VH-VL binders against a6w1c8. Designs and how they scored, part 12

Target 1, 192 residues: a6w1c8
Amino acid sequence: MSLSINAVARTQEGKGASRRLRNEGLVPAVIYGGETAPVSISFKDNELLKAVGTPGFLTGLVEVTVEGKTEQVLVKALQRHPSTGAVMHMDLQRAQADKAITTRVPLSFINAAQSEGVSKQGGRLTVESKLAEVRCLPANLPEVLTVDVIKGQLDQIFHLSDVILPEGVELVSLLKGEDHDQPIARIGKSKR
Below, E stands for the ipSAE of ESMFold2; O stands for the ipSAE of OpenDDE; V2 stands for 0.75 times the mean of E and O plus 0.25 times the DockQ between their complexes.

## First folded at step 6 (VH-VL; framework fv_masavibart)

Design s14
Fold by ESMFold2-Fast, scan of step 6:
Structure s14 (fold): chain C 192 residues (1-192), chain A 124 residues (1-124), chain B 110 residues (1-110)
Amino acid sequence: as target 1 above (192 residues)
Amino acid sequence: QVQLVESGGGVVQPGRSLRLSCAASGFTFSDYAMYWVRQAPGKGLEWVAVISYDGSDKYYADSVKGRFTISRDNSKNTLYLQMNSLRTEDTAVYYCARGETYIDYSGTYYFDYWGQGTLVTVSS
Amino acid sequence: QSALTQPASVSGSPGQSITISCTGTSSDVGDYNYVSWYQQHPGKAPKLMIYEVSNRPSGVSNRFSGSKSGNTASLTISGLQSEDEADYYCSSYTDSSTWVFGGGTKLTVL
């Protein structure tokens, strides 16, 4: 909700519409979901480049303003050029206050340097997963999920169950009906 | 009048290679993403590959990834599918189809025009 | 087999309405509006009948309509005619940036 971007509504022109838009410095996108029909939109390439580079834009809630009307959306799919990384297309799903959303949230590992494993036992924190998939209402969506490794010893492995969850936030893997508690980080030996 | 005509199908032994072509006419070929979709005899449809309007972006079904290569020549209005390391499971009618997807066109994820297909039979 | 579940067959008499279901998951049909439907007569290429759940291409009869509820999309054919006898396939884009098809439904008119 702290991130915002302006968009322009598009009338679908049929064949070649996306190529023509990109020639004009515009990136096509679609807003879908909720109680209203999908809307074709476009973003200015320079504004979208800045937005995509902002932490939380691709993983959090975004406010999109189209013709003066602002909607809260989630980036569900994004197509990039394989060589340049330029955004070619985006799918944006409308967020509804009463409906749970599923999205990916960055993991932040804190207190590694202060842990006994790192500070006293010559270990180093190795991060195996940078994101976790969460399910929550839009109002409860965190910007980051924290894993506190302060009590970590050498050779300790941290799992999804070690993530500190805010109220109303669940990890999708742990909801799957069996134990899907994947490793996300470890403190291993550091060679000097 | 949109027309797509596939060619290059035939009988081939497992482990061999085959190249399919699709000749497009009646529209500006360079404005559209193009697809290959296959159908095994008596079975349903299976998406194979997609290529963007300029050939810069390509995506493949997991079943063919690493063996098939999609390409296009916009100067000749022709789409290609290079099929390497063919397996008996690749036996199918191969259709080329036109469409714009998340790669080239906002709000379209469907196949609007199809060719008549070309049969590829992989047998020993 | 197929990623999307369709009944193997459906039948109706001329003038009646029939509905063909297409059931997926939240990752394809449920949370997206990218369901399309194709008609295939024996020995012929598929023809697009419905795209983006409920939209008809120009030249497709208004007897064909599409809808979606939860993880199930539906194709309805009203005023059934003998020419409607064909195989019908649903398709959906997925959140993995792939395309999946249903197993197909044989419509018999008699």
Scores: ipSAE 0.000, ipTM 0.452, lowest interface PAE 13.1, mean pLDDT 82

Design s15
Fold by ESMFold2-Fast, scan of step 6:
Structure s15 (fold): chain C 192 residues (1-192), chain A 124 residues (1-124), chain B 110 residues (1-110)
Amino acid sequence: as target 1 above (192 residues)
Amino acid sequence: QVQLVESGGGVVQPGRSLRLSCAASGFTFSDYAMYWVRQAPGKGLEWVAVISYDGSDKYYADSVKGRFTISRDNSKNTLYLQMNSLRTEDTAVYYCARGETYITYEGTYYFDYWGQGTLVTVSS
Amino acid sequence: QSALTQPASVSGSPGQSITISCTGTSSDVGDYNYVSWYQQHPGKAPKLMIYEVSNRPSGVSNRFSGSKSGNTASLTISGLQSEDEADYYCSSYTDSSTWVFGGGTKLTVL
């Protein structure tokens, strides 16, 4: 889904400037990348809170509108307050149609309840990794990557190589070799 | 008072396995991401691995990926590092460190409290 | 691998200011505001001095400050004191969802 948020351009910089913005209910952010210079912006904290709560906002393409101009960006980094979890800063990278991007995409495990491991062998799916690093062109960025555990038996371990990849999408870890095929989920009994 | 205490270090031969533990106290362990960072004798710091607050997200340094596994038991307030296929260059003091808490997919970005470290020596 | 570039050593006298640089690439220091700095005395664990480029943890002297310009982050220590003598390491998050440390800088006070 197409996600969008409005922002305001700003000229304030330095360590004191960001604290002042946050005291006013504004969250500083930077749009960078591509062939255009970085732009300092700010979001209203209540609008940003609603946006970051929306599935896909932190992992997919987002449209940011600044002074009537809209750009497609990825959230590359998000800084939160230690105790409150409130967003303190955001780094947004411009998406270019012909340039591969590297980002994290949620993993969805389907058919666990229908697997023999769960339905007939008393197992439960335990997820070890909820995200996978992908490399693809912006147009090929999926909202979610699927792992089908339908054939899972009790004690089966699923790895990154079990992820169903759409065309044009690569898993960064697997590009580095099969030794990087980490476990992502297992069907085990709740008893340790 | 935040305390992190590593254990499990020792002398092992190349190709063998070793498991490190880090006992946490003085904070709500299940609210924080945890790291392993190592330092070879006389050398600098090298990040090894991170695990999210709930254990659902993990990242590894390329030098250890496929050989080391980070895990945690929130019911015991304990972080683990399973080290397989050990090499001489894995010889280092291993520190556990606490990260700033975030929701699972964001991870943490710095190391706010460190344990005293445990020495792992891989030699024949 | 390729660590962030720091000078091997820096020196100053009490009361002076010194700056330690930390240079990376557009895929780490240049791309993110997730630079942190650590102080390590011989035989001791590292201590966080600066996080997210310029923020100080509670209990860290305001003599320590951080900044960033392009691919280079800097740690500045003003009013230099003898207890500041230590090794200093920078660290940054990277495009690969990994963390990289600088090679370390030994600070000598006179």
Scores: ipSAE 0.000, ipTM 0.492, lowest interface PAE 13.3, mean pLDDT 83

Design s16
Fold by ESMFold2-Fast, scan of step 6:
Structure s16 (fold): chain C 192 residues (1-192), chain A 124 residues (1-124), chain B 110 residues (1-110)
Amino acid sequence: as target 1 above (192 residues)
Amino acid sequence: QVQLVESGGGVVQPGRSLRLSCAASGFTFSDYAMYWVRQAPGKGLEWVAVISYDGSDKYYADSVKGRFTISRDNSKNTLYLQMNSLRTEDTAVYYCARGETYIEFSGTYYFDYWGQGTLVTVSS
Amino acid sequence: QSALTQPASVSGSPGQSITISCTGTSSDVGDYNYVSWYQQHPGKAPKLMIYEVSNRPSGVSNRFSGSKSGNTASLTISGLQSEDEADYYCSSYTDSSTWVFGGGTKLTVL
């Protein structure tokens, strides 16, 4: 409810125009989806950097105000400069309370150090997927999805089906069939 | 000048494996997402896989998921496609392509430079 | 079937204008600016002509332009030249984090 950021509408589009905006300390972004046409916007880079560092901004719903109008959006994609971490571009999708959305949320692996595979069998947890694509109503969007590896043994592979799902949340890959239950982490022998 | 050169194509029997490589030059390879796109003889283009600039994020077309693995070695400026359990319908020219974005939560949106392609023929 | 619908062929004479359509859904075309267009000459690799619906890469002639109306994106080529004869493909990024292509359109310059 409280996460909000101001943006300015823009008319110039394309890679060349976006490069010029970044030189002026502005980050290009697009708001799309719903019944309204897409809108090109820009954020001040210092305001956006602060917002991105706020818990819940990248995974939850955010209020964006453009020319006095506030819309509820989610961050669909975020591009960063690889060496500086500066935000270069954002895709923002409009949210509607009664329409399911698809987006990605971080995976959190808990209890690895307490698992038998790690604590007694000389293994270590290797994470193969940091994000999972979910489908849910906006109100049900989690900030993180948890995988509990406490019962993990050496050489165990964890799959998307091992993710603890909150009520109303589905994994997009699993909706395509059980043959899409991808590995997401494993406890393997430590290379040390 | 951006150059992408694919290699590793050839004739293989169904059920076998093949590894494709794409050598990149003329740009900072580690700053770009990379794609594999294929085209069956006389047919249209089909996206196969994408890998993020640092190799941490990967996406696959449903037709190849579980059989193909995309990877990269930024120290060698090389993109790879490991193709296992090959089927006759995998017969195609395989193109390496570049995406000029650094997307954290998603892949890239378009293919700005393409290699010459390498032909993979899966036949009995 | 291709995820995006293009006509199989289109033709024109030198100096004319032609338009190639690319029809999808709201989730891949209508609600987003993800459509790109590629030119492919026989035996050659594809070349990017248009990205993000209407933007041209450096080095692409201003005779090529892109637009969108509802769930249909369009590539327009003005002042047709013989070297424009090629296959043209549209592509888009989808809501399900995949890339899709149209079936391709063969342009014949008569």
Scores: ipSAE 0.012, ipTM 0.549, lowest interface PAE 8.6, mean pLDDT 83

Design s17
Fold by ESMFold2-Fast, scan of step 6:
Structure s17 (fold): chain C 192 residues (1-192), chain A 124 residues (1-124), chain B 110 residues (1-110)
Amino acid sequence: as target 1 above (192 residues)
Amino acid sequence: QVQLVESGGGVVQPGRSLRLSCAASGFTFSDYAMYWVRQAPGKGLEWVAVISYDGSDKYYADSVKGRFTISRDNSKNTLYLQMNSLRTEDTAVYYCARGETYIEWSGTYYFDYWGQGTLVTVSS
Amino acid sequence: QSALTQPASVSGSPGQSITISCTGTSSDVGDYNYVSWYQQHPGKAPKLMIYEVSNRPSGVSNRFSGSKSGNTASLTISGLQSEDEADYYCSSYTDSSTWVFGGGTKLTVL
């Protein structure tokens, strides 16, 4: 499903203006990138909180509508309040259909319970990385990347190269060379 | 009030390992991303690694990826850097630094408080 | 090599203003509003002067200001004082989820 959120354009920026917006239940954000100038916007806090809690919002393409104009963007960063976790600021980068984007996609590990390492050898799957950085065209951006651990034995370590890649999707770390094939999960004894 | 104190530096031979610690006080450690930044004698600053507030996200500079591991113990308010396969070019003052903002899937985007650093000399 | 380009040195007289540039690419300075600036006196740890392009932490003089145009960020110091003499470094977030620094600029107040 396509994720969308409404925003309001704003003409003021700076520390004072952003603090005032948050006091009114609004979250400041910026849309930037592409050929068009950056646009300062704000979201309603309750609407943004619901959106951020929706799978795929922080990792996938999002449609932002401002004054009836819709733009396709990626959430490149969000700033949260250190103690409350409330979103204080968000950076949104414009997506272009013919330009590769770099973003993070959740990793899903399937078939752990059915693996010999878990079912027969007393192991447990321990996940060391929940996200992987991908490069792809916007149309090819997956909502999730799958790692199938069905053939896993006790003490097996899974690496980024074990991720099942859809057509047109590359892992940024693997583009840097084989010495960047980081561990992402292992089947170990139940304590470790 | 915010204090970061590095320790564990010293002289070590190439190919060996060394573990650095950073003791944090004066703030809620578990709310902040943490960084390691180094500076070779007479040279500029180089980012080394970052860890998210809960330890779920970690990123490394290409020069140290696969050799260094960043970790944290929020119950002890302590940040660590495990340095393996040390090279002479790893000789530097290593700074612990705090990120002011809480970031969900990446570290913070700036370094608001810095420790005084600990010197690591990799020499035969 | 440093990923961000800064002049090696800059100089000014007390009371004058100077500007230090920090040039990157679209994959760092151009695409992100996460440029920060640090001041370092000899033998001391760096101190944050500017974050997110133009914001000042509490306690930093309003003589320090930051800006960005395209792939170049700038730090401007007005009303130069002798204590401003230090090394200044810029930093930015990148498309590769890394942080890069400029090579540093030595400010001399003559």
Scores: ipSAE 0.006, ipTM 0.550, lowest interface PAE 9.5, mean pLDDT 84

Design s18
Fold by ESMFold2-Fast, scan of step 6:
Structure s18 (fold): chain C 192 residues (1-192), chain A 124 residues (1-124), chain B 110 residues (1-110)
Amino acid sequence: as target 1 above (192 residues)
Amino acid sequence: QVQLVESGGGVVQPGRSLRLSCAASGFTFSDYAMYWVRQAPGKGLEWVAVISYDGSDKYYADSVKGRFTISRDNSKNTLYLQMNSLRTEDTAVYYCARGETYIEMSGTYYFDYWGQGTLVTVSS
Amino acid sequence: QSALTQPASVSGSPGQSITISCTGTSSDVGDYNYVSWYQQHPGKAPKLMIYEVSNRPSGVSNRFSGSKSGNTASLTISGLQSEDEADYYCSSYTDSSTWVFGGGTKLTVL
């Protein structure tokens, strides 16, 4: 399924504009990138709150409709109120079907409890990286990347090269000219 | 130490004008939104007006719209309330209060520090 | 009348907990997280106790906590002490770019 949200074009920019929008229950945002000019928009705060709570909204492709025109975008930056968590501002980057995108995708570690390191050797899985930076075409963007730790032994370190990659998806760190196979998790001795 | 000191209160007749001042110290005045809040004798709190950190945005309670004007002078660290066409129901202790301003916010939504208040009595 | 509804009074004994409610509408308390609570002792200015529903300013005792459910915000005071005896007011931002207060609750510590 595609994630979608409606937006309204903003007719005024300037001092106090963001406060006036929030007083109307609207959250300011900007769509930029591609070959068309940036456009200032706003979202209804209750619709946006539901959207950001939906899995994949902040990490995947989103359809934004402004004045009847729909565009595919990625959320590149999000500003939240520090106390309430309310979204204050959002930056959205246009996606083009024929151009590779770079974004961060969640890592999911599976089968830790079934591994020898955890089940038989008194270890516990410690996750050091929760996200991995990927490069792919928009159509190939995964919702999650899986690391299978089933064969993990006590003291084993898992690296980016242990991530299961779908077709058309590359890890940015592994594309560098030097070996950049960073550690992402380990099975270590649990402490009381 | 944050301090807010109100002045200018007194006894005035209905239909007259009065100007209140609030002198701020102990913080960078120009970084904060400022409020006026009043309390009639024996009654509860009522918001009156707010002004943004730079004076560009102002909002008023419906009960005072068109009669009261909020302003500030950041070079003097002073907040003002010009009260015109005063009514007996404007009788109250008037407090100035500070609001916290966040990045990209033109105002705030709560009152973090309050002055001790100045009494305005509108009486014939 | 006040835009936000609070009970006129509440009472408790030292060491007990009490809760004060503040009921508004979706246009203030319900759809926004901009509720604050103030303590006022007789003859004194109000003091901020809770802001943005549940946050405490530096120097406010952890005995004071705030929460919200639907259109009702609540202030809870645990381990009641004699100095807690005061008037308590809630406040909220509204859809009309205004700030409203509750009618106030007198807390008596028996």
Scores: ipSAE 0.000, ipTM 0.434, lowest interface PAE 14.1, mean pLDDT 82

Design s19 (at its last look DockQ between E and O 0.02; V2 from the best seeds 0.00; counts 0 for: pae E 15.9 > 2, placed apart)
Fold by ESMFold2, look of step 7:
Structure s19 (fold): chain C 192 residues (1-192), chain A 124 residues (1-124), chain B 110 residues (1-110)
Amino acid sequence: as target 1 above (192 residues)
Amino acid sequence: QVQLVESGGGVVQPGRSLRLSCAASGFTFSDYAMYWVRQAPGKGLEWVAVISYDGSDKYYADSVKGRFTISRDNSKNTLYLQMNSLRTEDTAVYYCARGETYIEYPGTYYFDYWGQGTLVTVSS
Amino acid sequence: QSALTQPASVSGSPGQSITISCTGTSSDVGDYNYVSWYQQHPGKAPKLMIYEVSNRPSGVSNRFSGSKSGNTASLTISGLQSEDEADYYCSSYTDSSTWVFGGGTKLTVL
């Protein structure tokens, strides 16, 4: 299911212009990528707040409509105010059906409670990475990547190579070599 | 503006239960990990529990594990702490705090907004 | 459960600079940039002053700065004002997926 949001084109750019837009309840953003020049846009703050609260908006394909033209994009970067959490700026990348995209996808760890490490050995699952960067065609973009920890033992460390990958999906870190098979979770002993 | 408002504190006897609530507003609650942190009277801060943005992961300090349960209802923008088998050492002001967003990489690992706290007193 | 060591108190006169230390281990302060600092006035909730060792949130005076060396993080307050009188706590994420606080430092402005 495709998520959608309306935006308006903007002509004013830069840090000073961005501050003025935010003061008016608008959130500056840019759409870039593909063979088309970058487009500066803005979102209404209240509409963007609702959209970012929708599952899949920040990690999946989104349709953005600007002056009647719809573009399929991914959220590539999001800047939040460290004290308020308000979205201050968004970077959006164009997605084309025949070109691979790179984006972050949530990791879901399943069956931890049933594992011997947790159920019998006094461990708990500690998640160290909640997202993984994937490369795939837009049609193959999963909503979530699963890590099955059913066979986990106390002190076991899970790595990116433990992620269950759907057809057509690659983990970007693993393409860099075996020394990039980073830990993503571990079963460790609970402290007292 | 970001607001976190705790409620549900009170005076209870040891062995009893309380449920704390934290009402969140002014931000997209479902994007954030949420924390409980407590402070015994005249003492320092102690982390109690954390829950991931979607509620799928929960972690507890050893001092409360097995007795406290953190939960959230993202449709109501509310964080909860169910406190069972209360002990006198659980007496504290309990703060709700906002943690990391699931899309910030690497994690931020700081508590940027805190509620006003709610007092829990466990005494006979 | 304080895993981070802070002095119990520090004091200074208006206009002076003071520094509060926060000593941990390689598993928290030393190896990672996850130290944060909180100010707490009596009867109030803590307020984030410094995050990721040295960054200030918007609205926090540039009189507050943070740094670290080895396993010790430091909060420095320059141009001390009476309003700075409060308790200060450091915090860090640890390798064992716990969040720890220092024991707190009472700052007295003389």
Scores: ipSAE 0.000, ipTM 0.445, lowest interface PAE 15.9, mean pLDDT 83
Fold by ESMFold2-Fast, scan of step 6:
Structure s19 (fold): chain C 192 residues (1-192), chain A 124 residues (1-124), chain B 110 residues (1-110)
Amino acid sequence: as target 1 above (192 residues)
Amino acid sequence: QVQLVESGGGVVQPGRSLRLSCAASGFTFSDYAMYWVRQAPGKGLEWVAVISYDGSDKYYADSVKGRFTISRDNSKNTLYLQMNSLRTEDTAVYYCARGETYIEYPGTYYFDYWGQGTLVTVSS
Amino acid sequence: QSALTQPASVSGSPGQSITISCTGTSSDVGDYNYVSWYQQHPGKAPKLMIYEVSNRPSGVSNRFSGSKSGNTASLTISGLQSEDEADYYCSSYTDSSTWVFGGGTKLTVL
């Protein structure tokens, strides 16, 4: 499956212009970064909703075609209407093959139910961070980062250093030292 | 009328922990991203942390990563900052501030309404 | 040190116009249109004056305007009044998914 979407360039900026676009079934977005100037674009809402639902669109590299030119981008932010699920706005950052990117990758916690802390000690896994900030070349960008909690006991706290890192991927926080090793999950007596 | 009221500040010794709260009223709290911003005495503003409207995305300033945890309870209209391993340089007035609505992957770019702040003094 | 550079102070007389600059890099002010400005009176919380470079929130005087050229954003206050005397801070989103502030500018109305 290729991750690709068409967009139309736009010249008007500001919240009034964005509200008007959304009333017409268009979603405003901006492409920025790299050596080319930022460009304001819009997507058709129905095409964007389908794209956002495609695995890897929000976390991986996406090809955006604007006026016949295709460029590779990352979704850096999106705003969504809570009741309709409609995307209201998007920020897209240009990716360059030879430049390290900084972006957010989802964390997957596996084997919680099989851990002694959960299965034998009356605990439950509470996830405090769904995403981790990574630095890597675009080709090395993972779709997910895994944390294996199988050895977890009651009151165990899991940190960024517990994340299983693929080759070529660094956690931005850990590059700044061990005192930046943030808690990401814990097995505790259940509370919400 | 939008109101944000911080509490939990006080005097604490280095290495200890403190938990700040921010009670929100006058708007639908669960629709908005929320921030913590601090200001050391006589100094400028420094962003500390942000949390998305549903609590799923969190980001931290480098100076507090690994020590501070931002969280929220949308059923209680309350924002929290858990501050561990406090240092003297964490001494500041801590403000909670409202961001933008329905942001995923932090698309919030400005600080709309601010609370009055709560003073945290870290001293021996 | 602050990530965005502002002059430490500016001054003007009532009725005049003043401009406060906020200089960053391409990774913040230059590549994004997400500069905001805040007014802070002594002992008070900051107040949003400008967002997304040039937009004013409801209730903010049209004497306040924002602009950007390259890596430098500017806040201009026209028809200067005594109540404008305050500290002013710029802020920007960055490509590292962080939010940075300028060091602040003390505006004195003479």
Scores: ipSAE 0.016, ipTM 0.627, lowest interface PAE 7.3, mean pLDDT 85
Fold by OpenDDE, look of step 7:
Structure s19 (fold): chain C 192 residues (1-192), chain A 124 residues (1-124), chain B 110 residues (1-110)
Amino acid sequence: as target 1 above (192 residues)
Amino acid sequence: QVQLVESGGGVVQPGRSLRLSCAASGFTFSDYAMYWVRQAPGKGLEWVAVISYDGSDKYYADSVKGRFTISRDNSKNTLYLQMNSLRTEDTAVYYCARGETYIEYPGTYYFDYWGQGTLVTVSS
Amino acid sequence: QSALTQPASVSGSPGQSITISCTGTSSDVGDYNYVSWYQQHPGKAPKLMIYEVSNRPSGVSNRFSGSKSGNTASLTISGLQSEDEADYYCSSYTDSSTWVFGGGTKLTVL
């Protein structure tokens, strides 16, 4: 289930208008993609803060309602205040049902503690990549990709090819060739 | 070092006008919104007005709306407050304060630097 | 454009921790995370101590901290020192496109 958030169309453009929005506790954003022209919108800061704190908001499909019209979008870029981390701007790409999207999805590693490398050989799982870039239709977008490391041995390296892929989902790196099968985790002993 | 220096305060009669200035230095003045905040003797702080970095936006407290005008000259690094139709209740120390920066994605939402203030006394 | 509600005064002994509350409404403190706190010594200009509810500017002691719950923001000063004796003001942005200050709190160090 996609997350939902309300936005308001911006009636004014430019630096001055953006300044006013910021002063008003609003966060400017833009929706783009498809055959429709980009639309400038704003979110209430407090609502956006809650949304951003919700798992899947930054990596999954989001329903944005503007003036009673709802669009499915992906967060493609998020700019934060360099000191406070507050969201200053968002780029939102429209998701079209018949068009493949490219986005990053969280990786979940399961059964690490039960693996031979960890349970018997004294290793620890080190995650090198928390996200993986996928290509799929919006309807096939997973919330998370799973990597089962139950058979993991000490010093074993897990790669993108070890990811359990749902139907209709492709890993972008693997599409580029076998030499792009990047490491994503390792069972090893920590250096003291 | 950031510096804000207010001037133009004094004693005036009700109904008269006065113009305050705030000289800014130590930072890129044109990148910041600027504020006026006042404090009546023995009382608390009261927001008066704000002007955007380029002067395109201005907002006022209801208590001064229609009587006060905030402006700036970025070429002179100076903030102004034109006070018309002054009232006894306008008596206060007037502070200029630096507000938010408007660089595209960084910004601040507080008053990080204040001047030492200039006293305006409105009395018959 | 009514002022935010602060206690008129608070007191504490050196080394103690005190908290100053700042109560607003859902149209200011409750709606935004733009609460600031300022310290003012007699005859001096206000000094920013906390911004955006809980952030400290550089140079401000880590004894000062800020939080918010509902429509109430709080400033906590730990390890109270004599130099902390001053007036403290909270501030917030409002839905009316204005800034509002609290009435101020006089902190006395006993």
Scores: ipSAE 0.006, ipTM 0.540, lowest interface PAE 9.6, mean pLDDT 90
ESMFold2 (binder alone), look of step 7: mean pLDDT 91; pTM 0.936

